# Designs tried in a protein design chat: VHH binders against Protein Syd (syd). Part 3

Target 1, 183 residues: Protein Syd (syd), of Idiomarina loihiensis (q5qw09)
Amino acid sequence: MKTLEESIDALMTRYKENVPVRYTEYVEEWNSPIYGTVIDENTVEWTPCRQPEALNFDDLESALEMSFHQSIKTLFGRWYAGDLALDYQGHTISLLQTQSAEDGERLLENITGHILMKRRLKQPETVFIGLGSEDDGLLVTIDNQSGAVGLEWVGKEQHDVLSDSLAAWLDNCQPQVETDKNS

## First folded at step 1 (VHH)

Design B6 (framework vhh_4orz_3)
Fold by ESMFold2-Fast, scan of step 1:
Structure B6 (fold): chain B 183 residues (1-183), chain A 124 residues (1-124)
Amino acid sequence: as target 1 above (183 residues)
Amino acid sequence: EVQLVESGGGLVQAGGSLRLFCAASGFTFSKYAMAWLRQAPGKRREWVALIYSGGSTDYADSVKDRFTISRDNAKNTVSLQMNSLKPEDTAIYFCAAPRSYTTGWLSPKGMDVWGQGTQVTVSS
C-alpha cells in the first residue's frame, strides 16, 4: 500500500519523535550537513535532511555490469542521516545511512567489495543495508534479484528472510529508545 | 584479549621492496576484513590496503600496482608486499580491523588500530 519513499519518510519521522537527541561519530573533515552540536572529539548530535541530489548508482552499475534493485537505490538516495538503531521483533538492528555525498561514495566502494566477494563465492548478489545485533559479521541485506530483506553472515548466503520487501520491513521496525546509549 | 602485532619494517632505498606482517590473536580472524593504514611524519593516518574475509582486495590509488595485500587464515596473518618503494611511502604502518563491515573501510576513523605499528623509511 505504501510506497517505499512513504515508508522511509514515516520511519524517519518516528525516529525523530522517539529519539529527540541523536548522536553519531564525529568526523570533522566530512563536513556533514547532518551535524549539529559537537559533544566531543568523537561525538556529534545530528538531524536528518533530504539529499538534494540522490546518490547515483549509474557508474557502479556500468562497472559491475548489473542493475541494483530499486529499493536499494531509493533507501540510500533519500536522506542524509546517522545510522538508525531499530528494534525488529525484539532484536536490535542498525540501519545504515549516509551522512553526506562523500559518505555515499564510501558506501558505493564498500558495496563494490561486497558484490565482488559474492561473485567470487558464486553466491546470489545481495547488498547490505545494516547490521544485526548478534555479531559484527551478521548483516541485514537485500537480495538484489527479489528485493527480499534478510539476514546473512559475511561470506555466506542469506539464511533468514525477514520480509518480501524493504517497505514492509521498515513499516514493522521501531526506533530503539535508549536513555544512555544508541544501540 | 584481541591483539595485532606488526613486523617487517625497516630502511630501504627508493625502488626497493619490503614485506610487512601482522599477526592477529583473540578473535575469529577469518570472519573479518583486515586493513593496512599508514601515518607519515606530520600527516594524518591514511588507508593503504584492504582485504575482505573472502579474499577480495582494494588499494589506495597511491599504492595500486606497487603493493599487494594477502592473508593466511590458518596462521591468522595479514601481509603487505611493498614493491617499487618511494620516499613518499615513509611512514609508520599499522594493521587494523574495521569497526564494522558496513562502515568506513576507506577512512582511518572507521578502523580500530590495535597494533603499535612498524616503521618504514625509504631513502632517496
Scores: ipSAE 0.060, ipTM 0.439, lowest interface PAE 4.7, mean pLDDT 84

Design B7 (framework vhh_4orz_3)
Fold by ESMFold2-Fast, scan of step 1:
Structure B7 (fold): chain B 183 residues (1-183), chain A 124 residues (1-124)
Amino acid sequence: as target 1 above (183 residues)
Amino acid sequence: EVQLVESGGGLVQAGGSLRLFCAASGFTFSTYAMAWLRQAPGKRREWVALITSGGSTDYADSVKDRFTISRDNAKNTVSLQMNSLKPEDTAIYFCAVKYGSRYYPLRESDYDYWGQGTQVTVSS
């Protein structure tokens, strides 16, 4: 059985092997270690690299008076990378990643908004980790209490549980390559 | 009990300066982006300036190069330095907490909490 760290690393390896040229949003001010060849003012080739210091959730946990599930911290604290385009059992998913320490701080601000929304709606706290690429407003989330990976619509509770653990879910994800509809 | 209290407004002649202050309490200030918005008589509120938790700033075109937003996390304050004031800057100025969103649209406004405002009047 793989650890979550091993599953994340294996996915990143599969992604590099199946998507040999990777593009992401270019934000010059972030001075990201992942940036390779700049294509234009908005687009850059990237290669993943390990975060030298993991994204720190401590201040946000204190502010929200909560603890984030360890899987969320491990996922967002391990690699700098562009978002990963994945297929999971017919679902087209963009798995979110951070590109820099600055991008990590912006992610934490966005997670804050999500948690406050869940609290306002009196729903169980979840954290988004991905977006449904074909369905507007569809999120892949982790239930903060259980660590279960599921699908939820913005403003609604998880309606489908995909896996009991992030590690198992990632092991079943495949990199999505750009393909013609004619396969 | 989130509270935002604005101060520093007043009457000033065109070309003058004012500094607005916002004192925040009831939340962990340092983790939130803070904004200034304004509302002129008979108009809806418009965004003026933003400062992120990390200190990055952004401004509406109408105030760029004239206004400067800053924050003091140790004192839970955000301020707006307004220089070269024009009659069209006359408005009630509001402090607001911004949360969200890069990865998906939030259901409501990007702004979570609002203060009561402070009046700025610029005479010709």
Scores: ipSAE 0.016, ipTM 0.144, lowest interface PAE 7.4, mean pLDDT 82

Design B8 (framework vhh_4orz_3)
Fold by ESMFold2-Fast, scan of step 1:
Structure B8 (fold): chain B 183 residues (1-183), chain A 121 residues (1-121)
Amino acid sequence: as target 1 above (183 residues)
Amino acid sequence: EVQLVESGGGLVQAGGSLRLFCAASGFTVSSNYMAWLRQAPGKRREWVALITRGGSTDYADSVKDRFTISRDNAKNTVSLQMNSLKPEDTAIYFCATGVRYSFTSKGYQHWGQGTQVTVSS
């Protein structure tokens, strides 16, 4: 049985092995340690690296009067990387990653908006970790109370539970080998 | 809360101009890809204009040379100057942040209800 950290690291290794040239959105001012060859003003080649200091959720937890599930903090605090294009049971999923400390702050701002939307709608709090590439507005989310990984539409509750844990879900994801560039 | 609030829409005659504004709260526009999208009645939402973190701009072919996107980092706003408006430009206009944490098609997030632009003939 793997720890979540082991599952995340194994996925990153599989991704590097199956996607030897990786592209992501380029934000020059982030001065991201993952950036390699710049392709154009919007696109850069990248290589993952460990976060020297894990993304800090403390201020956000205080502001929202909540605690995030540990799996969410572990996922977003471990690597700087471009988003990972994955296949899970026939679905193409983009697993979100951060590129820099500044990008991490941007992610926390977006998570804040999502949590406040869930509260406004009187729905269980979830946190998005991925986007369904095939369907507009389809999210892969973690239920903040249970840690269950599931699918939900923006503004709706989880309608499908994919796994009871993030580690198990990641172990079943495979890198999407791109034959066409869809960016 | 991360919010984008659009304003500046209205009724204008063909050949006229409007300037739309997008006020951002909960995040910084200068650190994000920012875009304007529009949705005409009964149609899919379409991308109109983009400004990158570095300040580079791009436009849909239908609006090139007529529309200009810009941002004001001090005011944390993005604007869209719309010139030589056509009846075909009639739509609800939305501002959105870039592709990285997208919740909608074209890789953009939207947190407001948009601003209505109606161009009469």
Scores: ipSAE 0.016, ipTM 0.315, lowest interface PAE 5.5, mean pLDDT 84

Design B9 (framework vhh_4orz_3)
Fold by ESMFold2-Fast, scan of step 1:
Structure B9 (fold): chain B 183 residues (1-183), chain A 123 residues (1-123)
Amino acid sequence: as target 1 above (183 residues)
Amino acid sequence: EVQLVESGGGLVQAGGSLRLFCAASGFTFSYYAMAWLRQAPGKRREWVALISSGGSTDYADSVKDRFTISRDNAKNTVSLQMNSLKPEDTAIYFCAASRKITTFGRPDEYDYWGQGTQVTVSS
């Protein structure tokens, strides 16, 4: 029914409605279009903005001799935003976002490191899309072959499959009402 | 909980080689860029080498072509191979981690630091 693009857009709308004041890491040099009121040297209010040019995975795909699952490209190519603090079945998840084109390049470098680690460990290739807020070692990942969303620890295979698609998983996530200094 | 532990320093003659190691624990190593910085007696701490989370490398002009930085994400380690050492390379070498530097090259701020390892190059 709902396309992945529609699920992403609906989540962003729910996030804006439920979290009216949003804070993220302030990196002045990025000149991010999402930046609003600067709170201090490390913190800024933000509003999401569509990426005028989607984050391009082509060079990375060539370098790694692979193709990323379309859901990964769609997720990271659609919006500039701060990371989204979400509730999924009582657990706090930080859904990763990029704030600028420069931040997008940083994300691609991080994804590269993860893929190379998975290859060295001879594990199925996954791509992280979120972090467990209670434990930085816990990742929400997409299996690159199937598109399944699951949980894995850094350096280990997915131990739990949460959904067979990113769109369905996002539709079941809810914004967390607290934004700054959550624990 | 978070630790960066350097090893491999020591005394070496000019023209010699050393390999430094940094063992990381307590954070998601693969997401961080790793760097080596050094501080000689009476001087400011200076950046030496950087490796991004994806493996791209950058070097200070003073060490380019002599030093090689590498990482092993499966073992949570970063290494610095130092060849053709000079007396001017004498310093305490620090391992540092940053999540903010992958798009800006040389970092101005690091999230985590090791305690350092002494490298002494005799003339």
Scores: ipSAE 0.005, ipTM 0.264, lowest interface PAE 11.4, mean pLDDT 84

Design C1 (framework vhh_enristomig)
Fold by ESMFold2-Fast, scan of step 1:
Structure C1 (fold): chain B 183 residues (1-183), chain A 120 residues (1-120)
Amino acid sequence: as target 1 above (183 residues)
Amino acid sequence: EVQLLESGGGEVQPGGSLRLSCAASGFTFSSYAISWYRQAPGKQREWVSTITSGGSTNYAESVKGRFTISRDNAKNTLYLQMSSLRAEDTAVYYCAARKYSGSYLPFDYWGQGTLVTVKP
């Protein structure tokens, strides 16, 4: 099958082809390499680009005394992009992405809070990678031990396993071409 | 530059009403879930209400039926209409924006707060 890198790249290619004009939040201070035409103070057209240096998880792994599943590091270390609006088997998912190195640091802080919450609740550690667009509080997550992709509510264990691997799950996701709620 | 600027706080007597506003800039307001939090003297910050990008609303049990959250995406503004105010509603009120769902995840952006004082 495809490597995870190949699956990520293929999805990004499909996204560019099916969503030719892409909008995301504009944070001028980030000086993001993905920014194209600025539409207004809040909105910018974007094009994905490879991270010249992959987001580094080393300090966070040391601080939390853990190792993140490689699929999580590969997903968040490969591209700068706006969030991807995707369809998965009839469900609308927003696949999280970072726009800059600074945005990557923000993501690591959010991941830290999530891990500490899971530990306090004595639940298996997971990392969120996406949001269910229809239901507030529904997360797409990766189980850190197994790499399985699943659905969980904030504060709850994964209740549905969608795929044994991130690569296979991404291969089954399609860009949301007709989006009325996400830019 | 991301900013959230709260306004509309003040002093009011029990049973009174106030409308808080939160003006947002520097991000795509319509794409974010925006929440109201409050911090009473000597207490931890507590969640009050959230409105999602799609317009769904949720409220803390203590404010249900008395507070109404709303948003105006064209004006990048969040509102909290407060009625039947009680002494225990006295707090600094903050708006907060998050990209990620749920109360357990850190907020991406916080405002400076606006003080609401309810006393006779």
Scores: ipSAE 0.014, ipTM 0.265, lowest interface PAE 7.3, mean pLDDT 84

Design C10 (framework vhh_enristomig)
Fold by ESMFold2-Fast, scan of step 1:
Structure C10 (fold): chain B 183 residues (1-183), chain A 124 residues (1-124)
Amino acid sequence: as target 1 above (183 residues)
Amino acid sequence: EVQLLESGGGEVQPGGSLRLSCAASGFTFSSYGISWYRQAPGKQREWVSTISSGGYTNYAESVKGRFTISRDNAKNTLYLQMSSLRAEDTAVYYCAARTRIGSYYTPGGDFDYWGQGTLVTVKP
């Protein structure tokens, strides 16, 4: 079994090797280090790079009076990248990534809204790490207490546990190759 | 600006066919899953079909085997080929996209963008 850092790095390596041309949303104001060739006003080619300063959760933890599971901090503090289109057991998942420090702050704002929603609904706190591209409102989340990776619908509790750890789950994900299924 | 524009609706007899299109602009269409929804007179909006960025498809049970969803990323266009149409398929059909422009998701589960709809009427 790999460490989480090793699993994240291995996935990023597999992604670069299997998806040689990668596109993401272009936000000029972010001055993202991942940006390569700009394709148009909204689209840019990208390459991943390590975050020189890991995304800091300290202020958010203080504001919410909680501690985030270490796997969440490690996942979002390691790389700047576009979202990764992954295949997990035949399902397409978009694994969320940040493109810049400014994008990282945007992520923390979204996480805040999610945690406050879970608290309002009196549900266990989770943090989203991915989106189910095939289904409306399906999230891949980490249970903040246990670190378990699971599926939940927006506004509902995890209904399926996919793995006891993020590292093991990532090791079972593969980069999604464009299928050219268009007609 | 993000825009979704549906077209291709019309009137057909039972057993007929129609092809709906949804033209998308203002976001990286190829990176996102896109869905078709419909709303019949007097009923709530219901999900019809979704196609992932990778081309994997899902369908509501009521339309399986009769409808085919597809996409053309070069044209930023989503399609719904409808065959063996029934009176129950009469509805306004909507294209819907959840994008990450400005947000990872909306708490509460709403789609970020909806089109204006296109009317399909199945009459004997």
Scores: ipSAE 0.017, ipTM 0.192, lowest interface PAE 7.0, mean pLDDT 83

Design C11 (framework vhh_enristomig)
Fold by ESMFold2-Fast, scan of step 1:
Structure C11 (fold): chain B 183 residues (1-183), chain A 119 residues (1-119)
Amino acid sequence: as target 1 above (183 residues)
Amino acid sequence: EVQLLESGGGEVQPGGSLRLSCAASGFTFSDYAISWYRQAPGKQREWVSTITSGGKTNYAESVKGRFTISRDNAKNTLYLQMSSLRAEDTAVYYCAVRGYKFSTPYDVWGQGTLVTVKP
């Protein structure tokens, strides 16, 4: 049905429609094209924009002697954006995004550390794409061999498979809608 | 408890050299990319250099060829060797681990060490 690119774009469109004022971490040094009104030293309003050049995984793939699953490269190479607060079947998930080319390099460095940790522990290689909001250390990850989306704890193997593909999983995610009312 | 502690700052003449150290504790140092940042009085914090877990280095244009970042994983220590220092290098220097939550310590900063370049 939809390509992964179409699923990512549809989610971003739904996010903009349901979360009209968006906040993210402000890192002035990144000179991010997504930055709008600065709220304070750590917080800025943002609007997503397409990456003019997709985040390049080639050097990292060579250094690690591996190939990243295409879904991972497509997800992190398409948009500059703040992290997306999503609802998946009643669970709150923060879907990671990069804000700039510099943030993209930071992401690649963190992915490197994660892969080296998985290798040291003799576990299947995964890549984190999101954070569970319930407990510290719960990750949403993609299994690098299969492309399956699942849940894992930092330092542990994937313990639950949520979807066989990133595109299908994203199509079942909804923006976390905040109540407009004072409570 | 994740902690970074900088040392090695001081007063130096233009053209001089200093070596900064950053002692890390409370996490697996060898797994993380670690960066140096600096903040001059009245200026924005700026990135200076990063070394990855695999040893790849990157530098801001203003310091390239003058500063060298390195790490000693056995000692959990990050270094910044600074040479050909200029008045513009006067700043508080911070080491930082910047990463995504749960895969790395998220935005851990040291206390900073002051470098003053004065004739």
Scores: ipSAE 0.014, ipTM 0.214, lowest interface PAE 7.7, mean pLDDT 84

Design C2 (framework vhh_enristomig)
Fold by ESMFold2-Fast, scan of step 1:
Order: C-alpha cells, then sequence, then structure tokens
Structure C2 (fold): chain B 183 residues (1-183), chain A 120 residues (1-120)
C-alpha cells in the first residue's frame, strides 16, 4: 500500500520518464527553481523539485474557519512543477501544480474564492486540483469532507466520483504521451 | 504572443461609476479565465475579480456588490463595471490572463494597466 506522498512521487517520476521535454509558462520574476532553458519570453523548459518548505494552509484555514482535507495540503505542498497533462480513463486532465512559493500564495487566493463561492451557493466545500482539458469550466475536485476525487462544473456540485481517494486516483493516472508518428 | 490592453480609466468623484475594458489577443479568449487586479500607490497588487470561461464570477469582499465583471467572447473583451466608487478604489487596474478556472495565478500574462482616480 502506498502513502499519498509515494503516489505523488511515483506520478512525478512517470511524468518525467514519459514527457522528457516539459514546457511551462515563464514568469521571470519568480526565479523558480524548476526553470531550465528559456525558450522565449513566455515559455521555459522545467524540471520538478521538492518544496523546501511545504505550502502553508494555516492562515487560510484560520481565515475561512475550516480545515482542508490532508490530501489537498499534501498535493500542493510537495513539489514545484509545471501542470501535468494526464489521461484518466479517457479524460484529458491538467493536474495543477505550483512553480514557486509566490505561485503557491496565488493558488491559495484562488482556493479562497472557490470556497466562498461554494458557501454562497450552499454546496459542499470542494477544492479544485485539476482542469478538464476538453470542456470549459470542468474541474477535477476533492470533496473536503470525504477526500473523494470527482468532476464538477464551476458553480455546481460534484456530478461524477472518479475515486474514493487522491492516492488511488493518481495511481490510475498516466502522463499524456504524444505518439511519435514517423513519416 | 499574448497581449492584454486595458482602457477606460480616468478621474471620477466619490459615488461615481466607470467601465474598464481589456482587449485581448494572441490566445483563444473564450477558453480562459480572466481577472482584474489593482495596485494603489505605495501598496501591493491585490486581486479584484475573476470571470471563468463558463461565465461564473468571484469578487474580492471590498468590491462585492459594487463591481460587476463581464466578458464578450465575440469581441475578445473583458469588462469591469465599477459603481459607488470610493477614494480607496484609486489604483492602476490590470487585466490578467489566467487558466480556464484558476483565474489569476503565477501563469498570468499582465496588461499595461489603466489608472482610476477617485477625487472629491
Amino acid sequence: as target 1 above (183 residues)
Amino acid sequence: EVQLLESGGGEVQPGGSLRLSCAASGFTFSRYAISWYRQAPGKQREWVSTIYSGGSTNYAESVKGRFTISRDNAKNTLYLQMSSLRAEDTAVYYCAKGRTYYGSTGYDYWGQGTLVTVKP
């Protein structure tokens, strides 16, 4: 049985092996440790690295008077990386990552807006962890109470549960690998 | 090349209204969340509002009920309708391209900004 940390690390290893050249949006001011060769003003090659200090949710938890599910904190506190393009049972998913401590703080601001929206709509609190690449406004989310991974539309409740846990879901995700078509 | 160009700023009296615009090019506008940020003189940049590709919106508490974010996908344009303006709304307002739901994150492209001054 793998821990969530082991599942996250295994996915990152699979991603590096199957996507040998990785690109992400370049934000020069962040001086991110993941940045390699700069391709142009807006594009950089990247390699993942462990966060020396895990993204801290304490202030946000206090402000929102809640506790985030541990899987959310573990996912966003472990690696600096570009977003991961994944296939899950026919779904094309972009799994969100942060590039730097500053990017982590911006992620927390977005999570705040999402939680406040869920509360206003009187819906169970969820946290987005990914985007459906095929449809506008389709989110991959974690139910904050149960830790279940599911799909939801912005402003709607989870309509499809993909897995009972983040670790199990990540173990079933594969990097989106472009097939080299020689001709 | 992603480009964002803000306009519509100006001087207004307290209680007045302004509409800001952000003209976008270099990406498929309809598929991205777009945000407004502002920076007051001598202060840090703060998030104001986000509109997601599906049309859902979020607002900072300081502007909720006074500002309305909207988009016109046919014109590749984002708007911020500002009402009941206060002296503390004085700032340079920036448009930022985020990703489909995320809004403004570290992957943002920033516009040049447009100055809003609320003077008595």
Scores: ipSAE 0.014, ipTM 0.268, lowest interface PAE 7.3, mean pLDDT 83

Design C3 (framework vhh_enristomig)
Fold by ESMFold2-Fast, scan of step 1:
Structure C3 (fold): chain B 183 residues (1-183), chain A 120 residues (1-120)
Amino acid sequence: as target 1 above (183 residues)
Amino acid sequence: EVQLLESGGGEVQPGGSLRLSCAASGSTFSSYAISWYRQAPGKQREWVSTISSGGSTNYAESVKGRFTISRDNAKNTLYLQMSSLRAEDTAVYYCATRLPGWYSSKYDYWGQGTLVTVKP
């Protein structure tokens, strides 16, 4: 069986092959190892690289008195990269990535806010892993108990389950490719 | 809302030294990376140096070996120690920090700046 690590790595390889020039938001203060040629004050070319130390969830797990599903920790602990623009069954999804250790810490702060919101609303805990690019406030999330990948609106429960596992869902995602682009 | 206030600028001769400070208020900045930028008369604003929340530093090639960025999280203050100053270092110096936000990577706040003038 293909591991989640293998699925993540295969997707990153497909992304590099199909999107040869990659752009992302440029944040100078993050000291990101992925940064290549700076295009302007907000845009930089990037190349993915492995995290030398995986993003650590231990302190957050202790603070929230919970355990994150392993798929969440594996996804956010493996690569530094720009967000991946993906096609899933005809829909555009932006799969969230971290660019640096600093960006990883910011992600943990945002995950904390999300979990606390879910608790206040008495909803099952989920963690966002991406955005539906076509719809304001539509999230791609992982259900923390089951590991199921689904769609939810900010402040609402998952309304659609896309896959029972992150690995299977990633294997069915394709890089969003621009063809016939005028320059 | 974060407010930033730069200080420590002034006039100095070539080869001299100055220490700039950036005091933050409104929000704890210990969780954020913070940068120094500068803008010389007639030129675009350029990045000078960054220090991450974990203390990792990075510098523009033009200032490497001459400038040192540091932070004091207990005082909510960022520093830039400048040595071996040159006429081309003459500029208004700004600090900038970001509020947390996973869908935007742009700077949220800039200070008013502090003027450094290097005169022959």
Scores: ipSAE 0.008, ipTM 0.131, lowest interface PAE 8.9, mean pLDDT 81

Design C4 (framework vhh_enristomig)
Fold by ESMFold2-Fast, scan of step 1:
Structure C4 (fold): chain B 183 residues (1-183), chain A 121 residues (1-121)
Amino acid sequence: as target 1 above (183 residues)
Amino acid sequence: EVQLLESGGGEVQPGGSLRLSCAASGFTFSNYAISWYRQAPGKQREWVSTITRGGSTNYAESVKGRFTISRDNAKNTLYLQMSSLRAEDTAVYYCAAHPRYSTGLWSFDYWGQGTLVTVKP
């Protein structure tokens, strides 16, 4: 009986334990609290940090005349982090995260485009939360009405439901551990 | 609203050249990695090229050495310079913005048809 917050926090803890050195895009202008050692002009080591003020969906909800499923808001409002490379039942998934408040605004702009596309196609509204690392255009999404986690291709409806809840799906995700970086 | 608008497509002979443009509005263009994708009739969407926020470029194997991606942040515009065009390059070309260069695709213009490139054999 974990809350979604507990499942998110447990995954972040597992990720830190299994991926002790983590790299992400370096955007100096964001002054992100997650940034550690800068490796080069585009790459920085990172450590996750709780968002002091959760990413706010209010203006976007008003503009789109909708309400986002609470699981989406909780996922994107809890941590600043680099994207998490996860394994889910043999699939390599990149779970999206935001690095800063400004990066959160970029995410909201991308979500806007996705929602407008789904409406144009007369498909159920979903929100992407992750990417299939092996396949172009394969998305992990949350159905906005039900909260179900599933797989969909860009421009198509969910074709596979992975879990009825985000919390249960996250509990079954494992950090992708690289044992041989030269393979 | 957030928009990506492709232009510059047309008909060319094999070996010809075209320059595609993608005009962006409604977001801070300079903060995004931007990609070109294409879709030939009856095929799945195919990634073509990406340019990161820092200006690093990557290309699909099929277009390496023939296509050049570039950006003009002052004009909020992405370009694809295509040379040595082949019949197999015939497709509708779309641009897409990524939340960060390490993350995947988002196109705000999949409903907008992109720009058609036809290479007549």
Scores: ipSAE 0.012, ipTM 0.304, lowest interface PAE 8.2, mean pLDDT 83

Design C5 (framework vhh_enristomig)
Fold by ESMFold2-Fast, scan of step 1:
Structure C5 (fold): chain B 183 residues (1-183), chain A 121 residues (1-121)
Amino acid sequence: as target 1 above (183 residues)
Amino acid sequence: EVQLLESGGGEVQPGGSLRLSCAASGFTFSTYAISWYRQAPGKQREWVSTIYSGGSTNYAESVKGRFTISRDNAKNTLYLQMSSLRAEDTAVYYCARVKSYRWGTDAFDIWGQGTLVTVKP
């Protein structure tokens, strides 16, 4: 029932409310608008902000001779943020986000590698949107044809379909709350 | 020092078998995907196989069914079991550390020195 934009924004609001101090990988060269207090050379506090210009998929679509499902473009074109640590039905998922325009370009390069791998393996094209727990070999992906959200291992087809839409899946995700803070 | 060191190469006849090893040091081996690549004389490097932290594996079509990649996280060691070897498998074999899927799907940031495999009649 919600638009995907509404579901994304609601999740970001829930995340800010439940995770008041947020940390992410610090890449000084990106000069990201999300960066707050720098903790060390690799860690920075962050606050999300809207992308002033949505990440553009046009060149990649032309190069790969495809169209990405709109849900993928909407997800990665809306916010600059650190990755979101989420709970989905007892599973710990890291929902990927971009921190800057430069990080967006890095993500597009990674998506390119993934699509070329799927084509080489003669598997349906998917796009990863999240990583499972400690094991980055387990991916949360969107099937590019249907928009279905599922789980797949790197190099394998989706073995479980979690939701028929990204919006519905995000509405069922909860922020993973950290009860202990480092001194 | 972050290092990958290959071993186990040598001469083998067509149809033979060989096991390559890659010893890792200086990083938490269990958290990384590691790939095998090879470079035949006068040719570009080609990807052979990858094993991910969770145990998922991929193979190049040319080696699928003949080669098996595996890892022993307790020993910080990667293996490539090669069988039914062909003249076309003659190459220097390298292991390479793959960046987390967060940062790259087929990017690699450290390489070993390589181990030579020669398939001769």
Scores: ipSAE 0.079, ipTM 0.481, lowest interface PAE 3.7, mean pLDDT 86

